# VHH binders against o26223: the designs that were tried, part 110

Target 1, 191 residues: o26223
Amino acid sequence: MKLLWTSQHIKVTVHIDGKVSKMDVLEAIKTRRSIRKYQDREVPEELIDKILDAAMCGPSAVDERPWHFIVVRNREMLEKIPEVHPYGAMVKDAPVAIIVCCDSSLEKIPGFWVQDCSIASQNILLAAHSLGLGAVWTGVYPLEDRVEGIRRLFSIPEHVIPFSVIPLGYPAENPGTRDLFDPDRIHLEKW

## First folded at step 6 (VHH)

Design u47 (framework vhh_7aqx_2)
Fold by ESMFold2-Fast, scan of step 6:
Structure u47 (fold): chain B 191 residues (1-191), chain A 125 residues (1-125)
Amino acid sequence: as target 1 above (191 residues)
Amino acid sequence: QVQLQESGGGLVQAGGSLRLSCTTSGLTFSTYAFSWFRQAPGEEREFVGAISYSGGSTDYADSVKGRFTISRDNAKNTFYLQMNSLKTEDTAVYYCAAQSHGESWYLSDRGYDYWGQGTQVTVSS
């Protein structure tokens, strides 16, 4: 069936050989930690594709799905991110980063793109964790200087808003699991 | 209940070879990533090499790259370190380690779930 295969088909049919690590949804949510130290090791394209597929599966206001993603692997470009993002120092040490963007031309309900892109960002973090990678969400929007800095650095059009920069890689740290359950934040029937 | 057991250490002449084995029990071998670390007298424990759960990814310290090869045998619940062209500087206690995130490993000795007891490798000139 070689006749059916094109470069376009290869990307969707390429499989990672062997067994994938199994983690249930609750375990993934409860054990995911922000990871800021990465091994000097490449992340396969197939894992990035799985992460981005998960990112696009998030709920979106009136199904507007305004998200676009920039995948950055170029070392010189990754090294420039801390120059425009003061708390993004770890990005230069990551093998790859994903920039989550909103295309305002796709927005159907004013302002809800922030929730849409937040959901996409969280799905990237959870998907990365489920695949044995570590990642951290570094905030861009709504900080004007960071938005404009990232836009200029990556030639992002004026109608597109960079929302977050998420470096990811194989983790070089294990901060352990947190117990964050606080019953005082749960109100039954009324405040 | 989970155990990692090293074997294959010993005394060898510089330029020689050794193969270390790490046999595991009590864990789901096929889902784990595995690493080798070593500790020389008076030194910190350092990373030597790693292999992913699938065997599709491996990593090595610069000092051993091209000389050492890590491999795994899921049917035997065992993974290996083939050490070639040994140098006196390779003298150390070698430890095997297991990481439950099968697609990743740590370069520091912190964060691993399970460790072996270590096996001595001595390279004489």
Scores: ipSAE 0.000, ipTM 0.126, lowest interface PAE 16.5, mean pLDDT 83
Fold by OpenDDE, second read of step 7:
Structure u47 (fold): chain B 191 residues (1-191), chain A 125 residues (1-125)
Amino acid sequence: as target 1 above (191 residues)
Amino acid sequence: QVQLQESGGGLVQAGGSLRLSCTTSGLTFSTYAFSWFRQAPGEEREFVGAISYSGGSTDYADSVKGRFTISRDNAKNTFYLQMNSLKTEDTAVYYCAAQSHGESWYLSDRGYDYWGQGTQVTVSS
């Protein structure tokens, strides 16, 4: 088995017979890192579509699917995001960002939308990684200043809650791998 | 809708040359790596060659190294397979394929995002 590394630092397993396996879900999860530096390279719409498709495949409470997505490619808007998001500096350097939002009018059970949008956000990250992109989850909710900042910036209606801003691009950094497994966080049958 | 269409196939004598083209539509051409595959009757589809999104990297199957060359024209949304010194064993349906990772490609026919319908290449003795 040969391991190939792309310029995007994607691990591709190549079997002896020339068969290349796609990044499986476990590999995607284990190898995903927050990427905050991006190449000067546009992300094709096809990849964004795949990412958004993945974002909408997660479960939601009673299948409420409260999520909405704003895809931002406008440079001016991308550059403004850091003004209202102090930890979103990298957004201005990304070719595209996805803002994950909740339409509260779609919420069937109060409070679960946070989980729903979190799942969607994580799926965006995993999908991006599997497609050779880098991304980072920059939290908006529940910080009111960020929520309102993003809301105003993108004219988001009051009943819609911005949840996360996820810049995406081809990676220009390699943070390396990490082992985050902690058996002390696992409890069998009881605490 | 994304489409890949092969052209340039046909009948050629051994030792001859053909140039295959794959014209693409509906995708951001400059961001894709492209590959050529071929399938002979009764055989599995096999990797022929690939070119990275930047065109800076190419790879070829051992069986075609030195004879085949892949290139791309971003302005035309087209990439090519120049086949020289053709052999009878090169007879196959040739397929073009696209994958969005850019700098790498799959050596198997799995993992590609889009495929052409194929074009027949027949090399006679």
Scores: ipSAE 0.008, ipTM 0.292, lowest interface PAE 9.7, mean pLDDT 88

Design u48 (framework vhh_7aqx_2)
Fold by ESMFold2-Fast, scan of step 6:
Structure u48 (fold): chain B 191 residues (1-191), chain A 125 residues (1-125)
Amino acid sequence: as target 1 above (191 residues)
Amino acid sequence: QVQLQESGGGLVQAGGSLRLSCTTSGLTFSTYAFSWFRQAPGEEREFVGAISYSGGSTDYADSVKGRFTISRDNAKNTFYLQMNSLKTEDTAVYYCAAQPHKESWYLSDRGYDYWGQGTQVTVSS
């Protein structure tokens, strides 16, 4: 009854000369893993721009697109994130982190900004993976202490809500294979 | 009122085996996925292994793959980490964690809601 699915080792690379190895969409989705260990190597601005372009291409409720992004490369600032985010210890070792935020003044329909920012966060993870980088989504919202800590640390206005902190870099680990398909969670026509 | 409690830690010789248990209360056990994490002195907390809500899927860190096995017992509201061929580098405090697979999870990359307090595992040479 259950389908066996195994993700294969990916061979996605980005060369400084502009050569890129190709990964199809399903392969990218199925082989993306949370990466928490990074090489001591800077991520080019070009790759960050591509990742953020992908993030902003996600669907949003009533096309409200409430997301804003903070790109953090400053080592001193990255080292302060674990002080306000207990599960963000790996951030201090990353070459760069992206903070996904919601500008509540852009919200057109109440409450959907959470889904909007989740979509943006997932697109960041997939885009990073497709470009040969590793990343991990660390949650900020809805934990009040983390939201306020991140807001204070990065001078985020009161009408803007920090949603997630996503460190990323060239991976220094390979977590391996996952087989997650579960047909028992699929209901036909009714629950 | 949700609680996760680890047990089964201790001192073991390299090459030996140990089974950790995580007993849960206050949650509907069958609807949760479970994971083990560990933290060695002076290091960050790292992922060890996970088991899906149905028990049909498991995932392991490369460093423990083939040596450790995660399992669950829905009747006892308990899940386990069987640790075989232990190495000195496996020495750490081991934590159990629980996550609901729901759309609104936002506490970590996997949306973990609940954590145990940790159990010490020391592997001597």
Scores: ipSAE 0.000, ipTM 0.089, lowest interface PAE 20.2, mean pLDDT 82
Fold by OpenDDE, second read of step 7:
Structure u48 (fold): chain B 191 residues (1-191), chain A 125 residues (1-125)
Amino acid sequence: as target 1 above (191 residues)
Amino acid sequence: QVQLQESGGGLVQAGGSLRLSCTTSGLTFSTYAFSWFRQAPGEEREFVGAISYSGGSTDYADSVKGRFTISRDNAKNTFYLQMNSLKTEDTAVYYCAAQPHKESWYLSDRGYDYWGQGTQVTVSS
């Protein structure tokens, strides 16, 4: 039985007019795109708080919750991030960025912090999208030069590991929707 | 020099159809995303729709969704706006625009480097 998945083009109506249309979870996941162009518009603190709340709601290994977040609004600092993060060029154009970090002292089991911070980062992206914002995950860890660059720039302690930089803003672009479903990646019962 | 030229505009009755064309020159057509905008008298220019470089992705304003379709012909360096079920509120000057990004486009008229001169579309009751 070939499940004809009719690619219902989930038209993500990005309502430019600030009306946060409530997206359901599946819609948010399916329609989320990396946004690298932002409007010249400030992001309200309330939205950042909601995003950070969502970031902290993800599971973590043995509930270790090792994440810390640096919220960056300072224009000078935002403009410096691309200097240490070559793929973070868009950060300088964003009104705000969140740096997701791991406090290694909070780890209960070594190594799971990567998953924990990944979940937090993804929740940031989904929350941002659901709130009418655009964001992109720019990876820092595990690239040593980026890790050290961000560490130095923000005076991050040695036991804290910068993991990702996520610029956020009201989107000035729409990259369209993609269907990423691949049935060849699904295995039933065994490989 | 990059040039965009619209054609196919005109007078049409409500419920009718019209197909606009935008012919481009001076750019590598296959590497660009393209957009349509429109401006009614006394109104701001608004996004109508866009198509990615590959044609694999399209986007439309809610006001035209289900009625308008954008396509492209790389061999002709031309992209199109098929307008069906036209309404009087669709009356505007329609502009084509080029975006040097493959799969991303601006939703506002800001940020586009290349524009057509526009073609008038008038929908009568």
Scores: ipSAE 0.021, ipTM 0.322, lowest interface PAE 5.6, mean pLDDT 89

Design u49 (framework vhh_7aqx_2)
Fold by OpenDDE, second read of step 7:
Structure u49 (fold): chain B 191 residues (1-191), chain A 124 residues (1-124)
Amino acid sequence: as target 1 above (191 residues)
Amino acid sequence: QVQLQESGGGLVQAGGSLRLSCTTSGLTFSTYAFSWFRQAPGEEREFVGAISYSGGSTDYADSVKGRFTISRDNAKNTFYLQMNSLKTEDTAVYYCAAQDHESWYLSDRGYDYWGQGTQVTVSS
């Protein structure tokens, strides 16, 4: 493994052949941070494909797999997202965003789609991080104004519910690491 | 007006220790990440280390890892660079820098505020 510097001098571990170093799952989970600043650098389609593949590998209730994904690279559309998402300001600065949606017609059991799409969203974040990208989960559902805003902006059918907007890019910031382990949240056998 | 001021620099023998301080004024100290950079003559300014706004996270250049430690004292609006096991190659002007929010950069670009620098000279 070789430590390289991005254009912003962000530490990125890569293999000698220029590929991003393989990150184990625990490392990915523990070291992932929300990234809201991105380099002026395009994200290869190959990486997006890998991320989307990961997004679809999570479990879902009775294997309903209700998720859909809108990949947004259009600059104009990216710039419009903050207009309907007040906490999505960083989206306009990202080279790409993934909108995670639920097709309600695919639900087999009502209500579990939130968990399903959450898992998909988290997998996007972890996959992105493992590939040397930065991402952030900007929540859309269950806030009605955001849901409707994104729906209108992307002409999403009524039976499809936008769930999250996840901008992605090569990171231009390092927020550091966190230790979030709390033994008080662990209960053995009973509460 | 925001000000960052380094202190604690000087001449030290190789293997010795030195503690730099950066005192800040004019900013909300608790909301900033802080970094140290250094620049040797004829060299580019390089990242030394950083500390998050909460102090819960630090990062160091590989060249100083295990030898240097960054800490902060919110009550004093001051953060520090403890330098141990100093080497001749550590000789440089050391700069403190401030970045709003918890994030920092490994590049000397994008920081909001900078100190004037303090000379550190490590003799053989």
Scores: ipSAE 0.045, ipTM 0.547, lowest interface PAE 2.5, mean pLDDT 89
Fold by ESMFold2-Fast, scan of step 6:
Structure u49 (fold): chain B 191 residues (1-191), chain A 124 residues (1-124)
Amino acid sequence: as target 1 above (191 residues)
Amino acid sequence: QVQLQESGGGLVQAGGSLRLSCTTSGLTFSTYAFSWFRQAPGEEREFVGAISYSGGSTDYADSVKGRFTISRDNAKNTFYLQMNSLKTEDTAVYYCAAQDHESWYLSDRGYDYWGQGTQVTVSS
């Protein structure tokens, strides 16, 4: 098996038990890549707990924190996700997926739950990467058919909106690096 | 800023061959999946072929299987469509397209960037 997280563009320390020890925040942000291929290896609950803790530490509008999370490990349920999310085929091959949801009863200011759940989703991706895992954000909201499909599949109440499906696992691919800094997108003082 | 530019189109006789090139700038080439599309006069735009960001998988429309080959050259930031055994029905404007591996877009075939198109005309 290839140890894809130890490539020269990814500077993480992996211990004998497979745990990642260190990564600079800027390094994590710059080297995080969408990962859609996973090793056939269980993700420990302790790592999922750390990822969800990080997700809940994001800022939210008027501190509404409207997010709820469904952790899916059941193989048959993971295999059904592509039936309601046509471009989520990789989810069936992941050892675990997190569904990020908004509980509208917790919303204190209209419309900001989208930003809140986006922040939570990105924190999941960064936290997973920092722990030596790979993950990918697959879009659910605002696509009505995907929203209703995921809701039915996971028995999500009417007042809760599924926002994203994030499969994750130990990476089995290395897509390489990106150089995305574009100074033409930076405007000093005014547009 | 991001640019895709097709080249290699033109007039060719039926049974002949052409190689289209798509040169890219402003993107990290190795992290993109690439595709070719075509649009004939009065018809819908149709998929022709695709290559993954790793180059490890390719897909083709049934109408071109066995005749067309897509390939990529990461060192040149360029990908290609080799068109063999050309037929008059292959006459179309050919477009190259790129999908970022990081795209959380609507579909696996949703494309973030497109070229301007290059005309291919196959005479009988």
Scores: ipSAE 0.006, ipTM 0.309, lowest interface PAE 9.8, mean pLDDT 84

Design u5 (framework vhh_7aqx_2)
Fold by OpenDDE, second read of step 7:
Formats: structure tokens, sequence, C-alpha cells
Structure u5 (fold): chain B 191 residues (1-191), chain A 125 residues (1-125)
């Protein structure tokens, strides 16, 4: 294995054959952290495309796939998001954000869209992490003020519900890994 | 053809200052982050510092923090390493490197896209 240094002191491990080591799914899940600090570096469009592809690969109720995604790169718009999202301060520092939305007109069964969009959001986080990016899930739904704030800011139709705002960027922090396994949360056969 | 060329190296007394330049050609300067590395005799090449494509971020090795400053001039396609309070241990060949800020280095085995040939910096006691 060869260690490569990035301009930001980030070590990248590559295989001897010149291929970058890819993160396996379990590693991605286990090592993912919320990243709220980002490098002054653009995220390539191809990475966003891969992330969005992953976002759309999750299951949905009766395959309703109610999700829509707004990709935000405009600096002014990114800077406005914290105005309507009090816990979204980091968004203004990110080179890009993805807003996950639900088109309610696509719902086949009411209410499952929350799960559908959650899966999509999580896939965004995992995909981002696997690609060397940092991201954080900033919840919008079900908080009405945030929902309406984002709706107004991005002129989102009434039948479309903003669900989450996910800023993305190359990480400028390393919070480390956590062991979140709790055997007390596992029940065998019955409660 | 992309070229990076270091200049400004030489002999300097400890406590002195030196300014290195890296002049680039053949690339879109504004889309690159730039870094300085150095390699002392018998040592591995080490990171010195970097500047983002916009110039908004800089990073430095602990050994040079507070003494070295990196800047860039997009109009001249040149970035710089200002070295103050030089020490004998700063003696090395200094290399400049370029990395496209819009590329995914996670998909590449290069890390940096381009390197200079290096310039010798010697700090005498």
Amino acid sequence: as target 1 above (191 residues)
Amino acid sequence: QVQLQESGGGLVQAGGSLRLSCTTSGLTFSTYAFSWFRQAPGEEREFVGAISYSGGDTDYADSVKGRFTISRDNAKNTFYLQMNSLKTEDTAVYYCAAEDHTSSWYLSDRGYDYWGQGTQVTVSS
C-alpha cells in the first residue's frame, strides 16, 4: 500500500497497482461521522452524481421513490440556509449542499415518505463518506419553521416537502470513530 | 505541457529569510491548490504547506507554523513560500506541487498532479 499526501495533509491509501482503496460498506457505516468543517475545495460534479445515484438506490414503500434532490452550489443560497435553519450554520461553509425533498404526489401510501427520504439521506451520507467527503444530516422535517423556511428560500412547491439539508465537502476535521454498539438494544425472538 | 518551476533558493544564514517562487505554465492556475514540500538529505519528502485554489485556506506543517507563509498570485500564475526565521534544520530541497481542486484525488493514484524539479535551500549556522 502506498500513502499519498494531499495538499491538506490528508493521507490517501492506494493499492500497489495504482488503484485507490475503496471503502467497504461496513467500514463506511461504522466510520462515518458528521462533518461540519470543510476544506476550501470544490466537490467534483461526478462525485455528486455518484452520491445522488446512491441516494436513489434505497428502497421505498411500494417502490414509490418520492424523493427529489436540490443540489445547491450557489454561494449566496448556501449562505442563506442558516437564516432559516438555526442548526445549519455549517452549510454556509460547505461548497455544496443537497436538499432532500419529498414529492407528496408520488406517495402511494401516506406517511412512508419519511422513511424513504431518510434512507435516501443516509445513503447520501454513506456515499459521501466512502468517496472521501464529509457530510452532515441537518434535519428539516418535521420542524415547520425549517420546512417553510427552506420551501420559501428555494421556491419549493406546496406538494413538495423539504426533508433534510446535507452539506458536503472535503473534510477539514476528523472527529474520530465511535463504538456505538449496544447489546442492550438487541432482543432475541421477543422483547 | 504543464510545468512547475521553483526559484529563489540559495544560501541563507540562520534567522534569515528567503522567498521561494513556483511559476506554473500550461495549467489553469485558478483551479489548482498548491503545496510546498521539502526533502533533506537522507530524509523523506515532507509536507511544508499548502494553499487552496481560492487562497482562502492555508495549512502548514507544525515545524514551520508561524515562520512560513504561502501565498498565490493568480495573475502571475505563481505561488510563493515566504520563509522567515530560518533554521539549519530547514535545509532541504524544496518542491512545489499542484493539485486540481475540482478533481477527486480519491479516484487517483497521483495525489498531486504536477511537481517542480526542486530548489536547494541551505541555512547555515
Scores: ipSAE 0.016, ipTM 0.357, lowest interface PAE 6.9, mean pLDDT 87
Fold by ESMFold2-Fast, scan of step 6:
Structure u5 (fold): chain B 191 residues (1-191), chain A 125 residues (1-125)
Amino acid sequence: as target 1 above (191 residues)
Amino acid sequence: QVQLQESGGGLVQAGGSLRLSCTTSGLTFSTYAFSWFRQAPGEEREFVGAISYSGGDTDYADSVKGRFTISRDNAKNTFYLQMNSLKTEDTAVYYCAAEDHTSSWYLSDRGYDYWGQGTQVTVSS
């Protein structure tokens, strides 16, 4: 919906006035888990705005910032996602999902848009977690059938590539934390 | 708290059969994929078999294919490894593992979220 934004200046940051996260950055990174069960509870627009602001703050190759986002709250549309994404069953039970897309017309360096959209997706997960929400990254690109299924379902233009579908909600599960530190994967000075 | 507990291990003669069970608690069983691993003394832990969250897909290590069968019982929150035609080389500690499978296999949190404590299987000649 970028045409709706050209006639109006929409400032997502206006929703962040004076508010701070209750979780520090390292805690957020270490305690974030994929959440696939959600409470039957609406996520306020203000929180989605904060999450999308954070998503767009990621680094991008040559500042190309190729990302576009579709916010899906419509129950009928959410229920159709599992039909085109076999591992997206949880999306139908989420109050909202964000589809991360690449506008290929904004690409300045071939192939780096995958990294750009990965960064945006991870920022969505971390921002959601810091705000007391749960989310999970369900992969779309580079799986051709999922890319085309999502494109058709959401009327996405041919020059735009759907990258990930991220359902979000207040968590209805607590899987606990993971201890993933492996010193054997760290090499000093050389391999 | 999430727990995985193996049972059904023990001593058996070569050519015999054993059925291992892994009982789970504290997780939504139907959204998890399950696997069996084993570790013999002095060796690395190796994959044995896996079953998808739907039960429609199974995968096995070449060394056990045709002899071992993995299955799940969602009503009992339990999954199984049926081991037939056992060989002395099958002697190991067997571990069950659980992975949340409702997300994309490509970019979700990878690896096994929960592990059991292991059960000893000894195959004598």
Scores: ipSAE 0.000, ipTM 0.163, lowest interface PAE 14.5, mean pLDDT 83

Design u50 (framework vhh_7aqx_2)
Fold by ESMFold2-Fast, scan of step 6:
Structure u50 (fold): chain B 191 residues (1-191), chain A 125 residues (1-125)
Amino acid sequence: as target 1 above (191 residues)
Amino acid sequence: QVQLQESGGGLVQAGGSLRLSCTTSGLTFSTYAFSWFRQAPGEEREFVGAISYSGGDTDYADSVKGRFTISRDNAKNTFYLQMNSLKTEDTAVYYCAAQDHYSSWYLSDRGYDYWGQGTQVTVSS
């Protein structure tokens, strides 16, 4: 896995099916898929660091950057996530998960933290994909039971809101693609 | 309009075999993961097996592992459940389900966009 700076583009070198592939930003966006099956392989710490750096580079309302992240590698803790998140079964089989949180004390404009944490979550998914990893966004906020379940499991204080749980690892599945472009959703100059 | 249609159910004796089919229309088959669920009389619906978008990964409930095999045929827009060594406990209505691989914001990692109507499987002693 290498980050390369070319004359006009940032290129990321990615291992896919044991081979190295270079993709640009548009290709990464168009080929990212939710990955729920992972190889029994450790994800190096430096790749997690790169993913989290990318997560924090997203735009945020009035530059409030309210995000905090919990990195979970402990197998016992990963195995407990499905107990409080009924549709997060794949998390127990992932080598690592990132919990995206909002620290409400950092919020400068009410309500925009949801967009801020959504942007951070998407950047995690794209960065993981660009580095040859797979990931999936499992929803926590705004479901009260999941928010409180994750809060208790990871000792998250009341002023911090868990937003999403993103398991990631080297992919053990390779999903197909489709063209999602729909010109009927594009209006020129007026609705 | 998206449709999932089960076929291949019926009556079979214990120790026998059945193959269920789920034919899909109105969706881009290769972008979907597929699963089978079943519901026995008076019980809740339970997971049986799943196949990934690529077909390279499968998952099964412990009760059927080693006896049932899920597979997909992208050219026919159809996926299957091969059921061998059937037991009376396998008697249930079997449902096929499809999950869009683009769904990153579904509440459920096992959330399913589309469901079939179900097909009855009855295993007699």
Scores: ipSAE 0.000, ipTM 0.204, lowest interface PAE 12.8, mean pLDDT 82
Fold by OpenDDE, second read of step 7:
Structure u50 (fold): chain B 191 residues (1-191), chain A 125 residues (1-125)
Amino acid sequence: as target 1 above (191 residues)
Amino acid sequence: QVQLQESGGGLVQAGGSLRLSCTTSGLTFSTYAFSWFRQAPGEEREFVGAISYSGGDTDYADSVKGRFTISRDNAKNTFYLQMNSLKTEDTAVYYCAAQDHYSSWYLSDRGYDYWGQGTQVTVSS
């Protein structure tokens, strides 16, 4: 049974006082899209702080919290990212990007950092969306050319691994919502 | 202080037309997406239509598609709801709303930063 849960099915809540309720987590997850076009509008530092706070709230293996974040607002640097990231063209158009990194020296158990940083990255996307921003996850790791490119560009130490580049901005596109639910991917009790 | 003010509401006969305006102040008009909502007596507030910050995208509720059109005038800090072929079921208080971006969650009134006070539209048979 396919669940029909689109933005059109979201119940509208009446706000008499004009106050905005924050997007609930399910709505954020369901309605989030990759946004690659941005308005010519700066993102307030306050929003970035909230996003980064969210990024650090995810679980990590044995609570190792191996993540670091580089916040990039410098136009020159943003424009250079596509040079080392072929699928990061939109970064140059974003007012800000967050580079998620792993400090390998913080790993408690090897290999789980990928999951940890993935969770952090996803939280960035969800938080951004909930705050009215658009973002996209541009993968860096595990592609060595991108990893090394970003490393060199931002002088990232050898023990720190760039994982993702996430440009953010106010959306200049509306891709709409998709229903990605696939009941064939659900198995009850056994495969 | 940000203000949104609806105007143009009133009584109209079925089949008639009405144009609502929402005049804004206190915000950077060009960076906002705008929407119209309506609430009939005893009903929940419902999405009517939206227009993106650039004006390049519009969306409408199925119930008003083909009849209603939203537009914006950045020079006047005003956006509009042109309502044609009005029906009795279109009777409601119409609200304008502003969002400082354009996102998929525009269908929900939770995503809007500012609201007007509403204007009554009554369509008689």
Scores: ipSAE 0.006, ipTM 0.245, lowest interface PAE 11.4, mean pLDDT 87

